# Miniprotein binders against a7ua95r516to809: the designs that were tried, part 167

Target 1, 294 residues: a7ua95r516to809
Amino acid sequence: ASLSLLSISDLVPDLQFIFFWMSNAIEILYFIQQKSPAYMQTIELMDDKAGSKESLLSATISANEEAMTILEEVIMYTFQQCVYYITKTLYVVLPGLLDCNPFGTEPSSEQCRRAAGVCVCAVCVMPEAVRRVVSVFQTTSDLLQQYQVHSEIQSQMFAYLFFFTNVSLFNQLIDKGPARGWFQRSRVLQIQASVKILLDWAKGAGHNHLAQKFFAKFCSTVTILASPPQQLSQMSWKALCAEHPSLKPVQLHRILTQYQLMAELGPLPIWQPSSEDEAYIYRTVDLLESFENH
Short names: E, the ipSAE of ESMFold2; O, the ipSAE of OpenDDE; V2, 0.75 times the mean of E and O plus 0.25 times the DockQ between their complexes.

## First folded at step 12 (miniprotein)

Design dj5 (at its last look DockQ between E and O 0.87; V2 from the best seeds 0.74)
Fold by ESMFold2, look of step 12:
Structure dj5 (fold): chain B 294 residues (1-294), chain A 95 residues (1-95)
Amino acid sequence: as target 1 above (294 residues)
Amino acid sequence: SLRKRAEELERKAEELKEKVEELRREAEEEGAPEEVEALLEYAEAMAQAAKSLARLAEAALERGDPRLARYLLRAAKILLDLAELLIKWAERLKE
């Protein structure tokens, strides 16, 4: 089949049309919202010569409201189309983040070791798997700016893309992590480094608040898994819930179970769930997140 | 067809823009009240927006998205009807 159509570069021509429609609909909506009130005030203050000024005013209000409703539907439709195409490419490239090694599996690894101690960024090199994900985000950002899409819509788009990324990475880690060895400490540290590169991109692109909010579940998971055993074993269930409110009890329980196995740590009484949470730690139906229910 | 409707709305929008330009010139020569000029400016903006929406609908039809085209033409028709009404009011006030 045409799997190459899932590359972001292959989809740019289609995305350009959709962004063009969306941007134009936004401009017209903005005009109606921002400019029409002044004209409406002029109509309101006119002398009522034929006794039908109220008819003009009523027709104008009705037309503006109906047009704005339709334009909002167009914007929502085109937004959903953009997200659909972009997330299909993300779906293809995101799994590679969990398998990649940003530290040292490439020929540049020896050069990175020689540069160690100069600065943190000189040690970490962006692996191809991370570059593929960043490329999707950067291409999206470039298109939004090229078509001068309203900043609120740009924020909503990245909010959804980060939400999608978080769900995809979290679900794969939880579901496939035991079989793939992704809970091994060296692997978790590699994943953490790869995620930092994504977060750095998001911060540099002006989306830090959105990334902090919408990557929270996956980042919390990686933070817990990357914690030294001496530090994590001193944190109670209540403390972990307070530090990581994005995690459901079944999710936190699963993460701690995997941590115990990999750190060769026995059961810890301080990780016993609260009485309120005890009913929820075995609800496997709540373990994985939904892409559609938010 | 939707394509014929898009072409019709675009032509009507251009006709209304030309009529507004002529009425604005006449209102300027006659020293018409600023309310007439405001109505004509509003009508011109609505006709311009309707023209843009009709062109966007044509592009949607070329992509094979008649649902998007229908939404765009509905909005275009609404704004064009408003432009026509505003012109009629401006003509009455200019007299």
Scores: ipSAE 0.710, ipTM 0.921, lowest interface PAE 0.7, mean pLDDT 84
Fold by OpenDDE base, look of step 12:
Structure dj5 (fold): chain B 294 residues (1-294), chain A 95 residues (1-95)
Amino acid sequence: as target 1 above (294 residues)
Amino acid sequence: SLRKRAEELERKAEELKEKVEELRREAEEEGAPEEVEALLEYAEAMAQAAKSLARLAEAALERGDPRLARYLLRAAKILLDLAELLIKWAERLKE
């Protein structure tokens, strides 16, 4: 109950502190990494008048290494905290993406209504369900920029968030899709359009490669389901495997089986798994994606 | 307490920075080797970083994260110890 009311905006104050710690820890870490070699060189070249410069050098190396190790732990800890809070909000809003009808006349967001002019910005024209998801990512992006978090850390964060999003959407679609009618062509097309909006946002935000990589499974699933029966029925198992390498045999088999049921297609010999894949199509443990493997 | 430790480390960092400035002035007046200035610069940098970490630790305590505070304080202490060592060496080289 309490989770359903949690918006990304509610978490911003907490996230700001975490990002503050993370950013400052990164800055100090990089400072040490960049400056330590020069200082050590100075010590190495120093006259041995005040005692063993080797002892000073050793102590300096040890101190820097230990400090950097601790700072890395701080960065990792704060990173994990950010991901935890952000994914919690994603968990709440992502199901709405699958139920979204982007072609419907959903009323413009209240925020855009207050602006005297119809804002035709890409965000304003988004369906509410899509906008909520995008808002999580945008808020994350804004915070990362605000605190000038290193680009590599930003990339890692978005990689994980996209991974999480893909796993969540994929698992929901596979598990609940048949029962909720998400495998119906009309619904699939809605989902496809919604995901496209998200991918377009990611592209605009500079995360196109990451989005393409980490959304591959979900996109492949949606692409197959969106395919006309006349087209899909002409594709062999081997061809589908080759075209959708992100899907495990068990996943592809499940998708095709559900597609057959939905489209009222009889058994299609052309979709028969290869002898090599035959054993794998029954590995139900591999059907849903795991959150742990990232 | 962790808070007291943070305050102590922040104070110590400031004391070390003041000591660096004192030694820098003396080194300039005495015509000390360039190596002295290099060590003092390094010590100052470490003391400043430690001060920053101590402040971050205080913020972590205020937000109810003693685990984070402990990490930050540990790092701050290491850097201050290094700064002290560098200052001692600078003093020896100045003589």
Scores: ipSAE 0.678, ipTM 0.892, lowest interface PAE 0.7, mean pLDDT 91
ESMFold2 (binder alone), look of step 12: mean pLDDT 88; pTM 0.868

Design dj6 (at its last look DockQ between E and O 0.86; V2 from the best seeds 0.75)
Fold by OpenDDE base, look of step 12:
Structure dj6 (fold): chain B 294 residues (1-294), chain A 95 residues (1-95)
Amino acid sequence: as target 1 above (294 residues)
Amino acid sequence: SLRKRAEELERKAEELKEKVEELRREAEEEGAPEEVEALLEYAESMAQAAKSLARLAELALERGDPRLARYLLRAAKILLDLAELLIKWAERLKE
């Protein structure tokens, strides 16, 4: 199937197997980790009647360490596979989030299967574009829970997915935003509302801290762009840097420049970068976020 | 083949579990030291884990992931080797 037609639902069968392997590998790893000390202690306390207990102990330690190492590799491998499939799905649905008008009367195509009749749950009232994104995360969450994946691995999964989402949305907004009119205040407010829905979901799912951390760049960008000209024009470069520490100088400069053009404010001396930042605002290589920096 | 190896490891794991049960029974009848039971329990647990890994490897092969299968089989083999060693020590301590 073409990537464009790929839905998270289509990937569920494959993901189930991956999660199964991952979960079982974690369980076995945990078992070894928990049992090894007790068994080693038992061996240490043994009499040397049957031979050198030291040799047995050494062999036991070596075997456990090697097995655990391999299991860790299995876990990482399966983790990467999950991330690969899930991020492919996100790649398809995330652009829709930026074009979404959450204030519009878009008919919800998905009937809530959870309730008889018109469901007014938070998910059912979501704009379709937002719901598609949330569905990816929810499906991931459900699978992780279904297979009882260790909480630390779950956290790492969502950390990466939020990171990926932030990078994707940020880069799209910075790169395509001016051309697509996403820097217009009205459009920004739509984006802000859509992201708020996603963040609310993350909060409800128990991932509030991770969401706040990893969406910081995108949220900062949207916050700046959503600010009224009267308010933003009163803020100095230094103040904006302080309020939005997640943004690199080059990124902030780009955002402000585009904002200025959009709002027809003309040059604002107070937005002039500091002498310290002046060299950095021209580092265009740092403008877009990298997917490799996680 | 990887599949054959997986099947062999699964079979071996079961054989080792049976051997543990046999030795446990003998140890009880003979009044063997508590250390024997401890080693046998450890061996059994390793054999069981290995069996599980071998099964997971078979599933990986069925899904067309020989890389994953190889990892799982390597781990299974290590655990089985350990189980065998533990069983041998248990046998020596029983005598």
Scores: ipSAE 0.659, ipTM 0.885, lowest interface PAE 0.7, mean pLDDT 91
Fold by ESMFold2, look of step 12:
Structure dj6 (fold): chain B 294 residues (1-294), chain A 95 residues (1-95)
Amino acid sequence: as target 1 above (294 residues)
Amino acid sequence: SLRKRAEELERKAEELKEKVEELRREAEEEGAPEEVEALLEYAESMAQAAKSLARLAELALERGDPRLARYLLRAAKILLDLAELLIKWAERLKE
């Protein structure tokens, strides 16, 4: 039941059928788009002995147009089904990324020290929480390749999955971060390392551009929070906005407020918003991101 | 029912594919105009696509998705009707 919604591997059989439908619809749509024009040109060049060639050409154009419209609906429907199942699994596993410790490197017991000659018993492993997220992305990638889904559709699917991941992580950090202690510097550095692992996966999978684009808001947030106080305190509001254009004024203001509190830099405001931005720093309707695409 | 429609469209698509294959062999042997071969090649492609869509619709019905099946059968019908028209034209031109 609920455990089946937590694991992408339990969804693979259903996803295989949906990808099969989608891939076949794409192939037929592609044929109509790319091959039919040559056949229609042949019809146009035919000897019109019966005087009804225009009827054939008109019927062909109408059939192609109507079939393409229907196939586009099939592709949209199956794409939405895939995204629905995948993002349900992803939503369940993403919160763990904010709580995990990717620094498995620990000074070890005397046994490890003796074996290595120096304490080099660091455990360089992917945290379970990060592994669960990577598993969703990797399984999706494997299925898309298995069914030879068109590369443009593959890109659109990962664009949405990265968008979903960004919104989920950003909203949870902003909304739950104070209560969960996620703004503490040691925690932020752990989160930063976990995100690095995800970005490395995306680069190795050929999706670097998409990840850079769609993780920008969350990555900017973590970059700011991970900054040393001396460095960040010397940056003006305008400079921070220029370095982090993905952040809305209300979001940047909230992040800096939490940073100042957790770094114990006192109550005196360090960063003064520009006159234009000051009107927007308390617009709480703009604080959290929407999961809906426009 | 949708199941009966899917089975009928698949059967009709297969029959049309067989007819097109015979006509293409005859056209090649008789040295028919290039236009006849082009129409028959197009018809064969449309009949094959229609058969594939009908098979996908049967699978969708087995999986409990009649909405997907209806979309697939609508597309299959359109392509099959086009294939029939192309065949009739090819036969007329061959004559």
Scores: ipSAE 0.759, ipTM 0.937, lowest interface PAE 0.6, mean pLDDT 85
ESMFold2 (binder alone), look of step 12: mean pLDDT 88; pTM 0.865

Design dj7 (at its last look DockQ between E and O 0.90; V2 from the best seeds 0.00; counts 0 for: copied fold)
Fold by OpenDDE base, look of step 12:
Structure dj7 (fold): chain B 294 residues (1-294), chain A 95 residues (1-95)
Amino acid sequence: as target 1 above (294 residues)
Amino acid sequence: SLRKRAEELERKAEELKEKVEELRREAEEEGAPEEVEALLKYAEEMAQAAKSLARLAEAALERGDPRLARYLLRAAKILLDLAEFLIKWAERLKE
C-alpha cells in the first residue's frame, strides 16, 4: 500500500494486537517483580529439612531474573513495533500541518460521529490537517488506555512520538521552508496556530510537560520566524541564544539568515554570532535534527 | 514447530496446576507445614503465568510473528521449570 494512503485507522487492528502483547507482558513482568521477593523471603526462612534451601533460592532467583529479562525484551520489541507503525502514519500526515491554513474556512468534511449534527468539540473545529495529526496521537492514547498499558510506557511512547514529530517538522521547515514560503510571516503565523492546537491537545491529554520539552526546537523556530522585524532586529545573537537554548548555533544562524532574506533586511551586526559560536555556525551536519539520537 | 511447543507448554502448565491442587489436598489432610502451601501457591502462580505466555505465543504465531512467539515461549518454559522445581520441593517437605 502506498504510504500516502496509510491512515492510523488502517493500522488499528495490527496495533491492537501489539498493544495486547505489550500490556500482557508488562502485567506478567510486574507480577513477577512484585511476587518474587515475598516468595524468596519465604524460601529463605524455611527450615533446611528437605535439602539445601540455597539451591531452591538460587534456582528461583535465576529463573525470575531470566524470565524478567525476556519479558523486558518482549516489551521493548512490541514498543518498537508500535512506534514503527505510528511514526509511519505521522510521516504521512505531518507535512500537511505545515501547509495548513487554520484561519481558512475549510469545511470540516467529517461530521463528528459522536454528535447528531455539527459537532463543535475541540477536535471537530480543528483544521483537517491538524485533526489528522491529532487523530494519530488520540488513537495512540486510546489504545494505550484500552489495554491499560503502564503509565511509564505511555509516557515513553508519547515522548518518542513528540520527538519524532518535532524532528520531522523542524527538518522540513528548515530544509523546505524557504522554497515553500513557510518563512513568510503570514505562513509562519498559520504554522504557529496549527502547532498551538496540537500543543493544546497535548495539554488536555495530560502530556503538557512532554510536549513542551520535545517540541522546543520547532516552537523556538516558529517563534523567531513569527516575530516582527522591528522586534527581532533589536535582539542580539546572545539574547536569541539565551531565549532559544534548544537551537544549536548553526540552526539559529540559518533561521536568522533566512529571516533576513525574507524580510529584506540588510546585514544586522547585532545578529553576528559570538566568537565562541562562530566555529559552530558552519557545522552544517548539525543543521538538521537526527532521528537516531533518541 | 513453535505451535506444537506452545501447545505442549500450555498443556504442561495445566498439568502442573492440577498437580498443585492434588498436593494441596494431600498436604491439608496430612497436616503439612505452612511452607508447603507457600511453595505450592508460588508454583501455581508460575504455571499460570507460563500458560498465559504460551497463549500469547500462539496468538503471535497466528499473526505471523515467530520472533515474538519464541520470546514468549522461552519465558513460559522458564516459569514452568521453576514451577516444577517448587512442586518437587513441596513434595519433599510434605514427607
Scores: ipSAE 0.706, ipTM 0.905, lowest interface PAE 0.6, mean pLDDT 91
Fold by ESMFold2, look of step 12:
Structure dj7 (fold): chain B 294 residues (1-294), chain A 95 residues (1-95)
Amino acid sequence: as target 1 above (294 residues)
Amino acid sequence: SLRKRAEELERKAEELKEKVEELRREAEEEGAPEEVEALLKYAEEMAQAAKSLARLAEAALERGDPRLARYLLRAAKILLDLAEFLIKWAERLKE
């Protein structure tokens, strides 16, 4: 499928409607939640001369609970629609981060250089592959702010988008890395630089804590692969596990195996798994991450 | 049709809001108990929420999402029924 078919800009009109519904449903749900206790207290304090205020109270509780349940379903439905469309576009652009050379000459860099080298637009200084990913995140952020979506829902959406990004990049690196040459040291350093630009965007956008949490597995992988052989060969299996708790034993073992191959480094006794981990390094079912773990 | 249902619920929500405004004015003139004003205010807010939900459902139908519209109209109906119930109680207490 063409990138123009899956571009985030092509989806903005549809996303605007979905965000509009989601934000309004959230507002109404919040209104009921905040107002209901006060009105219920008022009803409870009413004179019970008729002896039937319990019927009023029961009916009110039931209506509020049922309406709030339905609104929660609406919010979940619209949230899922948003993330579905956004992740479809994100899936298309993410592989470019692994092929990108961020140290090369870039089209936007030439325009910024002609403007005396000062660029007030962060997008102008990014490599094209990184810019395409950032455009998805930035457009999402702009829409969430435009429609005044509740901050808790905004955080949940970016938590999911960062989780999706981490799973997609990690799985592609592990699965396709040997065939694509992505484990070569020069290539890993280029990937590391591209990811750093993306993480810098997330920090500037106010999502640093979410990015740190949800990119941990991919970042750990790249950090290990980018390490100089002199440094990495001195780190034991136990030390590597302790420094990179986001990596499962099978994942760490696979990463170290690829490192040995590309660095032309023979088997190292210090990288032998602990007795407790030895059974787990062959669990290939645990090698790739599931998109459903979030 | 679902579109006809959405329009009817929005119209009914607006009618209930207008009825509540009239009843609140009458309650002030008659010096009705504070409980009557509280129930009428609650009913007004529920009718307003139902109106908002019905308008959202109309928008969902215009964009071809009848599933979303059904959920919104179900919630709107529940809140309208609550508003009517509160009004009946307020009228009974006023007497």
Scores: ipSAE 0.617, ipTM 0.889, lowest interface PAE 1.2, mean pLDDT 84
ESMFold2 (binder alone), look of step 12: mean pLDDT 88; pTM 0.863

Design dj8 (at its last look DockQ between E and O 0.78; V2 from the best seeds 0.00; counts 0 for: pae E 2.1 > 1.5)
Fold by OpenDDE base, look of step 12:
Structure dj8 (fold): chain B 294 residues (1-294), chain A 95 residues (1-95)
Amino acid sequence: as target 1 above (294 residues)
Amino acid sequence: SLRKRAEELERKAEELKEKVEELRREAEEEGAPEEVEALLEYAEEMAQAAKSLARLAEVALERGDPRLARYLLRAAKILLDLAEFLIKWAERLKE
């Protein structure tokens, strides 16, 4: 119940502190990593007049290593906290993406209406459900930039968020799609358009490679489902496997089976799994994606 | 308390920075080896980093995250101990 009211905006105050800690910890870690070798060299070159320089060197190495270890733990901890809060928000808004009709005249968000001019910015023309998802990613991007978080950490953050989003959308589509009518061509085209908007945003934000990589399963599923029956029925199992390598045999089989039912196609021998894949199509444990593998 | 520890570490960091400045002045007046200045610079940087970590810990405490505060304070303490050790070596090299 309480999760339905959670917006990314509500989390910004807490997230700001987490990003603050994370950014500062990274900066200090980087400082130690960059400066410690030079200081160690200085110590190594010192005359042994004041006592064993070896003891000073040993103490310096030990202190730096321990401090860096703790700072890495801080960075990991704060990273996990960020992911936890952001993914909670995504969990709330992602289902709306599958139900979204991007071709409908949804009234422009009230916020853009107050500006006397129809803002034709890419965000303002987005369907509300898509805008909510994009807002989570944009807010995350803005915070990462605001606190000047190291680029590697930014990439890892978006990699995980895209992974999470893909798993969530894929699992929902596979599990609930038939019952919700999301496998109907008209609905699939809506989903495809919505995802394209999200991918276009990711491209504009500089995360094109990550988005393409981590959304591959969901995009493949949508692409197959969006394919005309005349085209898809001409593609063999092997051809589909080759074209959609992100899909496990059990997943592809499930998609094709549901497609066949939806399109009222008779049995298609051409979609019959190979003898090699036949054992794998019954591994229902592999049907849904796991959140734990990342 | 963790808060008291954070305040103590901040105070200690500032004390060490003041000690570095004092020793720099003395080293310049006495014509101490370049190695002394290098150690003092390193000590100052470590003390400053420790001070920053202690401040971050205070913020963590204010936000109700004592776990994070403990990590930050541990790191701060390690860096301060290193700074103090470097200062002691600098003093010995100056003599």
Scores: ipSAE 0.592, ipTM 0.860, lowest interface PAE 0.8, mean pLDDT 90
Fold by ESMFold2, look of step 12:
Structure dj8 (fold): chain B 294 residues (1-294), chain A 95 residues (1-95)
Amino acid sequence: as target 1 above (294 residues)
Amino acid sequence: SLRKRAEELERKAEELKEKVEELRREAEEEGAPEEVEALLEYAEEMAQAAKSLARLAEVALERGDPRLARYLLRAAKILLDLAEFLIKWAERLKE
């Protein structure tokens, strides 16, 4: 394996071997966990004529525990390697979601209508930036299914990938958004549409619950930013906190500050944090999320 | 060194499987207690698992991952030692 490879397609051969090792280790671990107790029970019920049954039981228990511990380490190691390679490719392609325009494809409406009668081309198509991210997720899903990786491990892997995606997109938006113009309403609507495409992929792939859970912070941010000024100005700080519990006070404050600037609602703050939250709205150390958070 | 160890553990696993097959045949012919058959079946399964782990370690070494190979060989050795212990216990019970 080489860390210099940034394309998921270039990593597939290495990922195939890592998934192969992980899947086999899981199967052997499961065998020890599920079948060995029956053998242990047979030994436990034996007549101890030689006075060595306890030695046999002790040795067997010790060997099973040691082997299971090592196999769990193998599974963790291979899982971490998969996640490491996959997130390296995600980190490179994710920022493009913030710049892409899913509405910008030329409508060949007359050509599409003629070839398929009255066929309405989709208003929102998959731009290349979104396709690159979906390709990473889809390739991962295909490999997990190809190697019949246990469903709980598949869920854990996508939980982490969605967590990583959320942190990466959120941090990029908050950190670079002012300089890149990503808080402009037209850009926010484009970002929202791109994220919708990712969420639709996750739903179709059977990971809807994980995506809803782990994209919550970024989705809340985009939802707030996409709100019409008339509607958002009517919401109190308390109401916004209640609707968006994934956002820390410093994060919500920063988002609302940028919103007020972009919507040209004047320099005076509109949303007044609660007295409890006011101690936290300037805690810059809490603004960006950690990729190691949980 | 790791490759030599992987080959040795795979060879030992095959040797133990052959020994278990012979002992199971003898136990069936002589009508040995159910416990002897259970121990031999357990030993066979442990030897087979160890063989699989040693084989995976060889693949990991071929692909340049000696860290993974070391973990796999450690597990393989533990399971082979258990298999050998179970065989010795089964032989003692047969007497």
Scores: ipSAE 0.364, ipTM 0.790, lowest interface PAE 2.1, mean pLDDT 83
ESMFold2 (binder alone), look of step 12: mean pLDDT 88; pTM 0.866

